VH-VL binders against Large ribosomal subunit protein bL25 (rplY). Designs and how they scored, part 15

Target 1, 192 residues: Large ribosomal subunit protein bL25 (rplY), of Marinomonas sp. (a6w1c8)
Amino acid sequence: MSLSINAVARTQEGKGASRRLRNEGLVPAVIYGGETAPVSISFKDNELLKAVGTPGFLTGLVEVTVEGKTEQVLVKALQRHPSTGAVMHMDLQRAQADKAITTRVPLSFINAAQSEGVSKQGGRLTVESKLAEVRCLPANLPEVLTVDVIKGQLDQIFHLSDVILPEGVELVSLLKGEDHDQPIARIGKSKR
Short names: E, the ipSAE of ESMFold2; O, the ipSAE of OpenDDE; V2, 0.75 times the mean of E and O plus 0.25 times the DockQ between their complexes.

## First folded at step 5 (VH-VL)

Design S27 (framework fv_rolinsatamab)
Fold by ESMFold2-Fast, scan of step 5:
Structure S27 (fold): chain C 192 residues (1-192), chain A 122 residues (1-122), chain B 107 residues (1-107)
Amino acid sequence: as target 1 above (192 residues)
Amino acid sequence: EVQLVQSGAEVKKPGSSVKVSCKASGYTFTSYYMHWVRQAPGQGLEWIGEINPSGGKTNYNQKFKDRATLTVDKSTSTAYMELSSLRSEDTAVYYCAREGYSSSWYDAFDIWGQGTLVTVSS
Amino acid sequence: DIQMTQSPSSVSASVGDRVTITCKASQDIYSYVAWYQQKPGKSPKLLIYAASSLQSGVPSRFSDSGSGTDFTLTISSLQPEDFATYFCQQYDDYPLTFGGGTKVEIK
């Protein structure tokens, strides 16, 4: 269940151009942040493709192992091929135990089929936001945030304030005020 | 300061060879790839090849592979380009250039030598 | 080989003008493009790398936009020291290739 990936360090004396790495099936990346110097690394492209396709990899904490040392990082930026979507480069920011991180977490909507709006009133759950931006310490970062729609009626709109928050987790939008409590889902009339 | 200093201008006969030097200073010579690029008078830039000074591994533009030889002398932090079987169309300014250092984003040529004019004439 | 087609081959401009130079790659090179400035009798100087990153010490009036196959170098307000020849270069694959150059001349 842990999101992890192995990487190879790139040293001064072993430095190669991005094109050399890519021609060898490697994707260049940089780990930066915290109190230590940035480190250039590379991933095998087949391992990275699998990892990027895993839910939570681009939004959650990832363990990167380089030369036997494991660090927790967040994916902060990536360069993709415009047509294929293949990752060409990644920026990874180190997580620090005592510093809050801001990242996006998937939303999971449960019990829609059992709600009166869906089961008895001919409605369907339409998800408008699949992710929510959170702020928390790394240890408190959830893999998913849950919205329980069991009591939803037809035409009900669910907002960020309806998200079930674990201890120590805040929604960034709600920190900006009540007028940033955006809709995330609704039970609307089913049209097929 | 980081600097690449090239050898002086050469005048050569068709069929001969020329060897241009490029002396590096101000940085760790073995940590950066060195490239060679030429420019015919009033024309554009043409890549000849690259060398890793640490291991001596080279990659060449196929156009020059049979005539160009890239080497380094680590003890003097000097790179060399030798071009054989010279023709009049080889008349050009020849540059050495360092591939930048940092992350994988910085593979551009950040430091260039001053250039060496090679004239091939009968 | 990846062909880099640069246009125009020359442009006459006045100080204060906005100048744009276009570079087209024959195949997708992502953002692995650099731009160089060359003054007569001098070596090329790196201006921009990775399509959009400005080299240290280069004035902010220089910028690039584009990814994939189409790239544009823009000089927002031409200065006297900017009259030079500009080259694009791809560093995505071997052999490394340059555009044909664009000479920016005083009007």
Scores: ipSAE 0.014, ipTM 0.514, lowest interface PAE 7.3, mean pLDDT 84

Design S28 (framework fv_rolinsatamab)
Fold by ESMFold2-Fast, scan of step 5:
Structure S28 (fold): chain C 192 residues (1-192), chain A 122 residues (1-122), chain B 107 residues (1-107)
Amino acid sequence: as target 1 above (192 residues)
Amino acid sequence: EVQLVQSGAEVKKPGSSVKVSCKASGYTFTSYYMHWVRQAPGQGLEWIGEINPSGGRTNYNQKFKDRATLTVDKSTSTAYMELSSLRSEDTAVYYCAREGYRSGWPDAFDIWGQGTLVTVSS
Amino acid sequence: DIQMTQSPSSVSASVGDRVTITCKASQDISSYVAWYQQKPGKSPKLLIYAASSLQSGVPSRFSDSGSGTDFTLTISSLQPEDFATYFCQQYDDYPYTFGGGTKVEIK
């Protein structure tokens, strides 16, 4: 998706700057990576709050515009206020067309109601992981990864290896070895 | 590998000055602030000041402002802390520390030098 | 200056224990607090920054909570390598200040 947000450039002024930004309703962030130097920026807290609540903002490519210049970035880290949940800082990594990126993509479980485990054996699908970490070129980044549970039986556990992978997309956990094939969902008894 | 390597221990007389070095390697020296912190034997940590290696801007703890001077040599990726008019109370281990920004917030000290013991005795 | 008060100054604990260290700021510092671990003869090591973010390579048994003036570092199940002195630090305003430290000792 084409998600966008505006940012304001920041001047380097030491540590007192962090408190000043908070008082002005601004959230500091840094854009780094690629072939150009890191850039310190800030977002308006209200705009960032809406953006973070938008599906795909934390997991997909985002267009950040600062001083009329737009860059494609990935959210690599964000720091939240422990009590309020407000974003206090963000790390944004530049995306390059010829370089693999690593990000988290939502998992979609299809055909649960039609599976034998659910329809005939009294089970229900319980999702244990809603996201999977992928590695791919930016152009190959999917909006969602699908797990087809149509053949699921009662008590069946689905793992990362059950995810249907598009061309050019790898699961980071599986690159670490077969022993990192974590459970992501199961069909268990209703009312468990 | 990212590391900060400091100069060796110093023994100084009261009234003299000391200059401690901190050589950075494994990262772009001018992209991160460098801080100086001291720790008297058996005591807590005390912040001395910071320097931006890109441009040399400094900020000091007022307690040290009149005696501490922070500088950098970009050609050797080395930071320096000079403390003048030494007193016995200045006996401490002095650390350089890098302010990280890739680990999220840019204000925490993610890499520390091994420390330099400065002993001031009459 | 912002004063950072740590309690307790020392705690005796056994492997497997839950250890809690408290840090109180003299004024509201939001979440601009970091925690460091220091072993005898070594430099401090960053554990946690911005009150809740775990530094890369730090075990998940370390966590912290709090905001404003009251912050707590928790070690959920103490390991042998965790016997050390712990310091909190505020970086909301100059000068940056540290807590007095908490020494975690073997019981």
Scores: ipSAE 0.000, ipTM 0.450, lowest interface PAE 13.9, mean pLDDT 83

Design S29 (framework fv_rolinsatamab)
Fold by ESMFold2-Fast, scan of step 5:
Structure S29 (fold): chain C 192 residues (1-192), chain A 122 residues (1-122), chain B 107 residues (1-107)
Amino acid sequence: as target 1 above (192 residues)
Amino acid sequence: EVQLVQSGAEVKKPGSSVKVSCKASGYTFTSYYMHWVRQAPGQGLEWIGEINPSGGRTNYNQKFKDRATLTVDKSTSTAYMELSSLRSEDTAVYYCAREGYSYGFSDAFDIWGQGTLVTVSS
Amino acid sequence: DIQMTQSPSSVSASVGDRVTITCKASQDISSYVAWYQQKPGKSPKLLIYEASSLQSGVPSRFSDSGSGTDFTLTISSLQPEDFATYFCQQYDDYPLTFGGGTKVEIK
């Protein structure tokens, strides 16, 4: 699966400074949170680079397998080398079934071409926000949030309140009040 | 209690070699890297190198790589530093130090030996 | 090599004073810096590691701040037993390097 990665546990015999791991093409990481002690692990840098490039890896739940044991985690921090951009360290937080998480989820705008604003009124959909910050239990975390613009007219503005929310999912901005219902897309006149 | 005890002071002639020992107690010897650091009289600290007691793997400061040899004897929980081709500038207190760790990542030097004075004079 | 530049080289202060020692790395070392105290004739003693992690048994008057290239050790209320030389050390990359030291003299 795209959201799965293998890691190597760091043993007493193999324990060393982060600098040693980087020399061997390994990236140190720590799994923390929940009811059990933090666990130090390492990823092969080539495997981690491919994983980080996979949609949803940095925003969704990830399965990490260490010595045959699999845990669900969320990437909370990722440290990069200031000049090279190479991943130097990762903080992975254990997902707890009864604890709400806050993360960013991609927005998908559907039916723009079929809307009256685009198809009959010469408009074009312009996306102003590609992500929305959500709060939900791990089991309820969606891969994408949908905005249906089928009924859009020319010059219509779509807001966070137009997002179709799955059960158990809240938009963080809307929890702050109606004045935080920010624009996310609009149907405007086609570019000259 | 965790402790590192080093061998006694040495007086050596230029061109000779010195071998300093560092006996560990109170912890699992093979679980921590051991480092060697020196300090010339009135000067700062200078890192010589490190050894993993489990596998014997070493890393050296380039300045010392051709003259320093780090070894361990796991049966006696003792680390050794040998420095060859001694010069007057090698006169210093030599320390062994244990590298601690948190979450499995290497940390700073949490335990130090008492130091061994090596004097190089003709 | 990563150069650790420590300032001042020495400072004279009265008991109860706040003492600040600065350490600058020649490149970004994140938080991989440790601070050591060395009293005359004795080996160095670890005070703080990984920036801000106080070693067990070290008094709370010792603290540090900084990340990246600029680091500071602070003694909030200097005591007679704090007469010593203080060293910073980076352990981000080989070779491991130390600052030149700061000697704290109590008046």
Scores: ipSAE 0.006, ipTM 0.485, lowest interface PAE 10.1, mean pLDDT 83

Design S3 (from O3 with heavy chain S31R S57R; framework fv_rolinsatamab)
Fold by ESMFold2-Fast, scan of step 5:
Structure S3 (fold): chain C 192 residues (1-192), chain A 121 residues (1-121), chain B 107 residues (1-107)
Amino acid sequence: as target 1 above (192 residues)
Amino acid sequence: EVQLVQSGAEVKKPGSSVKVSCKASGYTFTRYYMHWVRQAPGQGLEWIGEINPSGGRTNYNQKFKDRATLTVDKSTSTAYMELSSLRSEDTAVYYCAREGYSGYEDAFDIWGQGTLVTVSS
Amino acid sequence: DIQMTQSPSSVSASVGDRVTITCKASQDISSYVAWYQQKPGKSPKLLIYAASSLQSGVPSRFSDSGSGTDFTLTISSLQPEDFATYFCQQYDDYPLTFGGGTKVEIK
C-alpha cells in the first residue's frame, strides 16, 4: 500500500490531555496489538484530514511513521465530534503477517452501461451495498472488490456470491452460510 | 497540606493593570497545570486561561488573549496573572486553580482563596 | 464555544428533600464534566469529576447521572451544610466553560 501518515509520539499522557492536543492542531490516537506494547501518538489535524479523505485510508492498510519507525496498521475505530464530524480519536491495530484480518472493502460495479439490461432493455443499475466485509491475511487485502455486471439482464439481482474474489480473500457473510448471500445490486426499470 | 495562597485585594483605576499572584505549596509545582478563573460579584465563573509551570506553555480564552498574561516563577512556586487595560466590567474575584492529574480528567481539585480586584474611577 | 445551560437558576428546599440540577452542553462532551459547590464568600470546591466520579471526602448523597449532552446533579437528602451555589463545567474543549449556577436555599 502507498498510504502513509506521520505521527508524533506522546511520552506524557493523561485522560484529559485530548483538549490540549486538539488546541495544538493534533488528534490523539493509539497503536495497539501484536507483540509490542500499545503506543500513544498524535496526528497533525490537517494531515489527518487529508489522509481520511484518501480512498482506502479507513478501510485498508496504512503505514504510520513515529520517530522514524514505520508500522502497518488498520483503522479499527474512530471517534468523531457529534456536531462537526471532525476526528477526535483513532484506534489503530497493528497488522501481523500471519494473522487474518477482518475489514470492509469497497465494491466496484463494472460494465453496467454495456450490459443488455441497461443498454437494450431500459434498465438502470441500483447499488444496494457499497462495502463488503472480508477476511484475509494483510498481504492479500484488496483495495477494491469487483462485481462484473456485463451479463446482466433487466430485473437481474446481484448477490455477494457474484463478487470476484482474489486468492486468499473470503467474504465473511458467505462463511456463515448460503442463506447469508445478500443482494448487493439490481438492474431495475428506468425511464431512460 | 496542598494550598494555593493568593495576593490581597486591589483597587485599580480604569486603564491600569493588575498583577495577581498565587503561591503553591504542598505539592510539586511543575507537575500540574494552573488555571485562572474570575467571578464578577453575584455572577458565574469565567475561564481566563491556563499555564504549564514546567515549560511556560499557555492557552487563553480568546476573550482575554489581548489583555491577560500568565507567567510562573518556578523558584518560588508562584503563578501570576496580569490583566491590562482594566475596565469597570473587570471588577471580579480572580481565582487560581490547580488542574488535577488523570484521575480528575482536567477538573480543578484545589482553588486559591480568591483576590478581589475592584476597578473604579 | 461550548455553552453550558444550567437549570434552575435557584431552588428553595427543605432539609431531607431530593434536589436535582440539570446541565445541558451545546454539543457532546463525553464524560468531561465537573460539578463544583460554592458557599457564600468561599472558593468553589470540586464535588464530581468525569461526570460520575465522586471527589474524595464528598458525601455519597451527591451524584451525577449523565450522557453526552445532558447531565444531572442530584442531592438525595438535602442537609443544612448544602446551602450553596452549584456550577457545572465542561473541560472537553477550549475555552473551558461553566454553567450559570444554581443557588440552593434551605427553607
Scores: ipSAE 0.092, ipTM 0.546, lowest interface PAE 4.8, mean pLDDT 85

Design S31 (from Oa9 with heavy chain S57K, light chain N93D L96Y; framework fv_rolinsatamab)
Fold by ESMFold2-Fast, scan of step 5:
Structure S31 (fold): chain C 192 residues (1-192), chain A 123 residues (1-123), chain B 107 residues (1-107)
Amino acid sequence: as target 1 above (192 residues)
Amino acid sequence: EVQLVQSGAEVKKPGSSVKVSCKASGYTFTSYYMHWVRQAPGQGLEWIGEINPSGGKTNYNQKFKDRATLTVDKSTSTAYMELSSLRSEDTAVYYCAREGYSSGWYEDAFDIWGQGTLVTVSS
Amino acid sequence: DIQMTQSPSSVSASVGDRVTITCKASQDISSYVAWYQQKPGKSPKLLIYAASSLQSGVPSRFSDSGSGTDFTLTISSLQPEDFATYFCQQYDDYPYTFGGGTKVEIK
């Protein structure tokens, strides 16, 4: 799935430009990283709102086109207005084919209803972490990480080490040692 | 083919209101800001305001803020400008104009214009 | 408000002439300037945006120079279809403002 968005490069920053951005519903952002200088850009809020709502935009590789030039970037930081949820600012990091990136990828739990813990032991799957931080080359970045809970029994706890990892993908927490093999889901007794 | 088609000429009495329409075709209506500009006979251009058709957010020239209302109907790809408390000096051709796409330097330049609507205010 | 002062208000010229129109902003607007052409009874047409970028479909005889506060539109070799009124516009800050216009008339 290709994800793309257009942006405008801004060379002028100051009180006049800042007031116009606020009034026009333009969202400022910065593209940085790689061996090239940072670039200040802006997005129209209606275009950005649609893009942010698209699966994978905040976690995957995005193509940003500025003045006809397209770059692959990752969303590294996002500032939202606390009451409206509107995006106020974004930090976008350039992706380099030979440099590992770190980002958060959604966790998908499969086969819970078919597990013995749920189907025969009156249990219910409770998800404690919806995301996992990964490290990989850009080309190896998955859209989702799968946890197969088919063998789950009642009271079983699933950890990051239970995640099915594609080739070239590492879990950042597991790189720090086995003490960081965090629980991510449990099969516990259902309320009834 | 991108086009903006405006409603026909109007003759109004002082103190009344006028509502001008601007129907867009040939592009995604909600992806471009719409602006309104007027021109008195034989005179220059004056910016009234802008609207983002996606969310309905508006920005007005302070001169018109208390009298002008910009709205859109997304289902018909139509923008509207209503001007109230009309005075003789409001006699002008009123234009709608599309702001160019923000993929480069022309974000606020007006790349497509409607044909204009003459509003005459007289007793 | 940013004032856009355009000069001259009119100029008489012949086909083949070089015509220059100047536009001065009351404060620094960098490159946020557009130029429009308007023929009698017609809507304005965008010629140039961002001070130097030629709109698609506009002949190369139209060009501009300048940044900051002083801008110049040049028509290198005037054609019969170029007799019109020309306006500059700033879009750096609200409210957007236009120059008073320059009428290019046949000699």
Scores: ipSAE 0.000, ipTM 0.445, lowest interface PAE 14.4, mean pLDDT 82

Design S32 (from Oa9 with heavy chain Y33W S57R, light chain A50D; framework fv_rolinsatamab; at its last look DockQ between E and O 0.76; V2 from the best seeds 0.00; counts 0 for: pae E 15.0 > 2)
Fold by ESMFold2-Fast, scan of step 5:
Parts: C-alpha cells; sequence; structure tokens
Structure S32 (fold): chain C 192 residues (1-192), chain A 123 residues (1-123), chain B 107 residues (1-107)
C-alpha cells in the first residue's frame, strides 16, 4: 500500500532554523530534485516517528502532501540524534516517472530452513547484507528483493548475482564490474 | 543608534514579585526576538527565556517557567520580565538582550544587551 | 541540558601574549556557539557568533576555532583593554546555556 505523510511548508530557510522547530515538535526536511526549486518543509515529530516505523517508508516511494499538493519522494538521507535516535533532519528526493532512481531495497532470504545445507548438513544461514542498492524507474521499484537459498549446501556463499531481479531493476554494484559481486550471505557450520 | 535601556535597581522581600522593563530604540522592535538572562553574584550567566515581540510567543527555561512571565508593549517598544515568588537566590543582575536578526525561523547570538538591573531579595 | 565547560577559570598574561580559552559542549552543537566579553560592572558584549564569525567592530586579534563539541577562543596579542571575563554560549537547543567564564588579568 502507498505510504503518505503530511508536511508544512517553511519560509526563511537557512542557519539556525531548527531549535524553535524542534521545540514545537517539528522535524525539518527538504524536498529537492526534478525541475522545480527545493522546498523547505517540516513534519510533526509524532507523525514522522509513526511513518519511519512503517515498512517501506525509508526504502520505497512516499507521498508527501504540503499545502494541498502531493509529490512522490524517496528518503535519500536521514540524520538521527546519536543518543536518542530521534530524527533531526530528512532529505527527500522527488521521483519523476521518466528518470531512474537509486535507492536501497531490503533483501529477503527464502527457503533457508528447507535447504540441504541447513536441514541435513547442520548449517545455519548467516546474513551479511540486509539491503542492496538498485537503479530503476520509480514504477519498477520493488518492495523487496528475493534470494532463494533452497539449493544451498554447507559452506555455500551467496553473492549479489544470486538476487532475483525483476524486470527493469539493476544492482548498482554489478554495474561497476564482475569484481563488485559482493558476498551477501552464507550457510556456515552451526556452532551454537 | 541601537540600544536597550532597563529600569533601575530593585530591593524586594522574599515572596514578592519584581517587574523589570527594557526599552528598545534605534531599530524595528518587532523584527528581533528579545531574551532575558540573569547573573547572580559569583555565578555565571543563566538564560531565563525569550519572547517574539511581533506575536508574543515565548519560550522559557524550565527552571523559571512557573515564576517568570515575559511580555511586551509594542506601542512603547518595551519588553518586560516579571519574576514572582522571589527567594534570596534570585538576587542577581537581570539583562535583556536582543537576538541578532531573526525573522521567523533563523536563530542567532545576542548582539545588543541592556545595561542590567540589579534585583536584591532580602528580608 | 547542554553543559558548557569552560577552562581555565582564570589566566594572567602580559600585554602581547597569546591567550587561549577552551569551551567544551556536552553534545554536538554544530557551529551554534557565541563568545562574549564582560568588563567589570558592564553588560556582556558579543565578540564572535556562529563559532567563527567576528562581530562588526571587534578587533581581528579575536578568533574562534572548533566545531561540534570543542571550541577555542584565541586572543593573538593581548591588549590592556582586553582585561575582562569571557563567556561561551550555545544556542543550538533549549535551554540556552553559558560556560562558567574565564577571567583574563593583564599584568
Amino acid sequence: as target 1 above (192 residues)
Amino acid sequence: EVQLVQSGAEVKKPGSSVKVSCKASGYTFTSYWMHWVRQAPGQGLEWIGEINPSGGRTNYNQKFKDRATLTVDKSTSTAYMELSSLRSEDTAVYYCAREGYSSGWYEDAFDIWGQGTLVTVSS
Amino acid sequence: DIQMTQSPSSVSASVGDRVTITCKASQDISSYVAWYQQKPGKSPKLLIYDASSLQSGVPSRFSDSGSGTDFTLTISSLQPEDFATYFCQQYDNYPLTFGGGTKVEIK
């Protein structure tokens, strides 16, 4: 389902615009990209906390409504407080139907328990990368990328090239060459 | 010439209230936030709160929120700080100070200060 | 609250000396730091804002360095009129807080 959040437009962009916003329970953000100028906005911190906790908000397309206008955006950067984890600032990039976007998509490893490596050879799946960076048009952005480990044997290593890619989706690392096919998971001997 | 001129020294009894004034001149009063800061003998500077003279919005140091009241009179370009339920530890020089240009969202340092008002709380 | 720890509490120096005053914030405050000079019996006077910006009319011998949590006010060549107490201040978050002050005595 599509994710949506309301925002309020800000005027007077510049230095020091965060102390009073934060005191009012607002989180500053900027929408940029496309063919229009960047727009400074703010979110209510309680609404943003709820949204950030929703699957797909940080990785997928989000609809932001400000002053009655709705835009599709991607979360490109998120600044958190080091101790509390509270969101302090967000960078949101406009999505355009004819322009490729680059974002990170969750990896889902299926059939580990049913693999021979796990079920019959005493192995355990260890996931080393939970996200993969993709390039695609907005309409082709998947919610998840699947790695099927059903045929995995003990000591098998799975790489980015083992990811099942939907039509129109490319892995950024693989575009850089064969030596960028990074390990993402392995079936290793279970010791505990 | 930009300046802030404060009211004169006060001597108050414990439990009473004091109201200090700060008259601004030489600039557009409603274009800058006004702050109040105190300095007790032998202590450092302590922030009390801030007020936007345009809309009257205030933010207070939690330590003072139940006792301090910041107000303005736009017709006379005067800011006021009232502190109630005075105690001996409230003896201090109280300053008003202008935040550098702040037109809504921008925040800055205190570029102009009043001369200070000594408030002595004694029985 | 953000604690601003200032050191030293006092320093004695001769005219022409370099004087360094340190201010440490208990958390990252970016560049939202100001420095004030206060002479006996007078109100504070703004010297530096936004960590490194010199206030109009302040001599160039005053400078600040640092960002995040550690900030340093430097007086490159101390003059007789620099006898004063110096305070740092953060304005990143509420409540606004000041350092404890450093008294500079000229010999």
Scores: ipSAE 0.185, ipTM 0.624, lowest interface PAE 3.9, mean pLDDT 86
Fold by OpenDDE, look of step 6:
Parts: structure tokens; sequence; C-alpha cells
Structure S32 (fold): chain C 192 residues (1-192), chain A 123 residues (1-123), chain B 107 residues (1-107)
């Protein structure tokens, strides 16, 4: 399932134009990628704020409608004001059905409480990575990746290789080699 | 303390390339656009381009678009400016500069500058 | 490109003098103008941005006025440390451009 949001094509370019947009309650953005030229757009700040707060918006496919035309995109960059945290600008990359995309997907750890390390040995699951970078076709992009820690023992470290990968999905780090199998969680005793 | 520290002076031959570094410290590197400006001896300031360290987006002065390449290394909070096909007229002090934020909702002027890097192009 | 025409190119003044520097933009740039001070062998220092906002730590004797195309930097009472070159800049549109500079010299 993809989220949807409406945008308006911008008629003015440049920093000043962007500033003026922001003063009007709009957020400048750009759609790029593929053979089509980049398109400068703007979002209503309140709508974008809501979208950004919606799970999957920053990590999944988004449908952006501009002037009646809808495009599948990924949020590639989000610039925030360093003090207020307000969204200042957003980069959106076009997703093409026949081209692999790279994006981050949330990790979900299941069966922690039932694991031997937690249930019998008094450990607690600590998550070190909440997201994992994947490569896949847009149609194969999962909403979440699952890590089953049911067999977890005390002091066990889980790695990217422990992720249950759906069909057509690859972990970018593992593509670089076995030495890039990063830790993502551990079962350990609380230090508190 | 917020500061930008640039690499040392360079002496280059015409046709060669130069890569200047700018290390940022004291602030969140990815939250501010980084700009590059040069100043020829006894001349004014000339804008080369900008880069967003967060996503890597760049905008160039058309004058330098074919020769200048801006990059960043987020892991070291370092910005780089590479200029190729050097000419004698490229002799200048090159500055990196952070674009600051006003109290409002937009970026504005260059509030932090590097100390500058002299690049001399001579045969 | 937006041209920033700065005048004068140089001015001779004495301590205590009122100094005025002007910058004219080739098109309306609203208030997106900054002023910098540069001393020999040093990098530029931001004085004023948004055509009216004084940068933190800058003495109150520095002020700016203007909107649209005409901008003015004023030093109300020139101090010894103010002898330097001053530049205006527009950041309304790409490419960003600077004025030619004004050298404030000792009379």
Amino acid sequence: as target 1 above (192 residues)
Amino acid sequence: EVQLVQSGAEVKKPGSSVKVSCKASGYTFTSYWMHWVRQAPGQGLEWIGEINPSGGRTNYNQKFKDRATLTVDKSTSTAYMELSSLRSEDTAVYYCAREGYSSGWYEDAFDIWGQGTLVTVSS
Amino acid sequence: DIQMTQSPSSVSASVGDRVTITCKASQDISSYVAWYQQKPGKSPKLLIYDASSLQSGVPSRFSDSGSGTDFTLTISSLQPEDFATYFCQQYDNYPLTFGGGTKVEIK
C-alpha cells in the first residue's frame, strides 16, 4: 500500500522563491529520476506534516499527484530546520517499475518475550537498528522486514543475515560481502 | 565552537585538477548547506556552487558547472570542492561557507567561513 | 544573472565619520541581501542579513536599509577597526552574486 499526497507545480525558481513559498505555508520539493526532467513542486505544509508523521511515508512508495498526473516516488532526502525541526525541503526520486530501488525499511522483531534468552535467562532484547537498507523492484518493496528472535539466547547478537527476506528483496549491506553483516539487535541483561 | 577548517595552499599547473577540503565542526553538518566562493587577487567574490550535505544535492554557477564538482563525506563532516582543467585565471583564494538560518523558516546568508585556500595556477 | 552594483568602489573617511555604501540590484530581490566585512588576508565576516537583521556580535553602529532594488549599509560612527572592504550579496536567486566591494580607507 502506497501513501498519496497532492502537490502543485512551482512557477518560480531559486532560493528567494522557496523562501516565499515557506512564508505562504508551502514546502518546496523536487521530483527527479528517470529520463524525465526534474520537476519543482510544493506541498501544503500542514498536509506534508501529516504525511511525514504517517508510518511508511519516509520509507515506502508514495504517490504524488501534480496537475492531475500521478507518479510513484521515494523520499530520498528531507531537510529540516535545525532549530524548529520544520521540513524545509524534500527530494523525491521517481520509482520505475523495471528499475531496482534502494531505500530503508523498518525492522520488526518478533517473539522476543518467548525466546529462551528473555523468558528463561532473564535477558532483554535491545534493538540497535530500526531500519535496514534494501534493494528491490518497486513492486517488491516490503512495508516491514521481520526478524524472528524466538531462538535467541542470552548475550546473542542478531545480524542483518537473520532478517527474513521476502522474494526479490536484498539487503544492501550483505551485497557488499559477509564482513558487512551488521549487528541489529542483542539479548542481554539490563544495565539499569 | 562552530568552525570550518580548509586544506592548505595548492600550486597547480594549467590543465590539472585541484581538490580542496573543508572540515566542519561544532554543529550538525547535515543540517546546513555548504557553499563555495572564490576570490581572485584584488578582485571581488564569486559564487561557485552549493551542496546539501544531507542528500548530496548540488547547484552550480553555470560558469563552473562543467569543471567544478562538490561532494561531502558525512562520516568526517567534510566538504570537498574539485576544480578541473585549471587555468591561470583560476588563481584565487577559495572559501567554503555555511549558509545559516534566520529566526524564520528559511536559509539566508553565509554566517561561518573557512579560512580560505589559496590555489595558484602557473606554468 | 542578478547584478549587484555597489558604490562607491572606495571611500576615504576619518574616525567618527558617517559612512554610507549603496548596492543596487538589477531586479527586485525583496530583502534577500547580506553585507560582509573583509579585512586583508582574512575571510569575509557576516554583518547584516535580510537587509535589516544584524548578525550577533556586530556593533549597533552598523545598519542596513532598503528593499526591492536599492540597499544601503551605514556605519553611523566609523571606528578604527572598521577600515576594511565591504561587500553586498543577493541570495534571492541563482547564481548567488556579490557586489564589487567598497574599500573604506583612512583619510
Scores: ipSAE 0.336, ipTM 0.741, lowest interface PAE 1.6, mean pLDDT 92
Fold by ESMFold2, look of step 6:
Structure S32 (fold): chain C 192 residues (1-192), chain A 123 residues (1-123), chain B 107 residues (1-107)
Amino acid sequence: as target 1 above (192 residues)
Amino acid sequence: EVQLVQSGAEVKKPGSSVKVSCKASGYTFTSYWMHWVRQAPGQGLEWIGEINPSGGRTNYNQKFKDRATLTVDKSTSTAYMELSSLRSEDTAVYYCAREGYSSGWYEDAFDIWGQGTLVTVSS
Amino acid sequence: DIQMTQSPSSVSASVGDRVTITCKASQDISSYVAWYQQKPGKSPKLLIYDASSLQSGVPSRFSDSGSGTDFTLTISSLQPEDFATYFCQQYDNYPLTFGGGTKVEIK
């Protein structure tokens, strides 16, 4: 299930045009990617605020409707006002069915409580990374990646290579070589 | 303390390239556009381009579009400007500058500047 | 490109004088003008933005006025520390452009 949001095409570009849009309660954005020209758009501030707060909007495929036509996109850049947190700019990359995309996907650690490390050895699972960067075709983009820690022991460190990968999904770090098999969680001593 | 610290001065031969670094500290690097501006000795200021550190989107002054490359490294909060095919007229102090947001929703002028990096191109 | 025509190119003035510097844009840029001060060997420092807003820590003797195409920076009573070169800059449209600068020298 993908999220959707409506946008309006715009012809005026530049810093002055962007500033004027924000004064009208609009957030400037650009859809780019593929071999087609970038399209400048805007979102209503209140609609975008609600969408950004929805899980999966910033990490998953989003349908953007411009003048009745929809495109699948990924949020590639988001700039926020440093003191208010308001979204100031958004860059959106087109997702094409036959082109690989990269994005960050949540990690879900399962069965920690049932592991010997936690249940019998006084350990606690400490998560170091909540997201992992993946590369896949849009159709293969998972909502979440699972790490099964049922066999975890006290002092065990889990790495990216422990992630259960769906077909067609690669971890970007591991594509750079096995020396990039970074730790993502551990079962460590509880000092309580 | 918010600051931008640039790499040291460089002397280059015509036809070569230079890469200037700009390390940001004291603020959220990915929340502000970074600009590059140069100033020839005794002359005015010339805008080279800008980069959004969040996604790497760039806008260049057309004068430099084929020779300038702006990049960032988010893990080190560092922006880079590379200028290729150097000529003697590229001799200048190169500045990085942060685009401010002090007015809230308005894009502001450049509120924080690096100390500048002198690039001298001579044969 | 929007040209920012700055005048004069230099000013010799005494402490206490009122100094005015003008910038004319080649097209309407609303109020998207900034003014910078640059002392020898230093990077520029933002003084005023949006053609009226004084940057934090800038003395109140600095002010500006104007809209559309004609803008003025005023130093109401020149001080010894105001020796510098001053630049205007438009940030309405790409490419961002600067005026040629005005060197203020204290006699």
Scores: ipSAE 0.000, ipTM 0.502, lowest interface PAE 15.0, mean pLDDT 83
ESMFold2 (binder alone), look of step 6: mean pLDDT 90; pTM 0.929

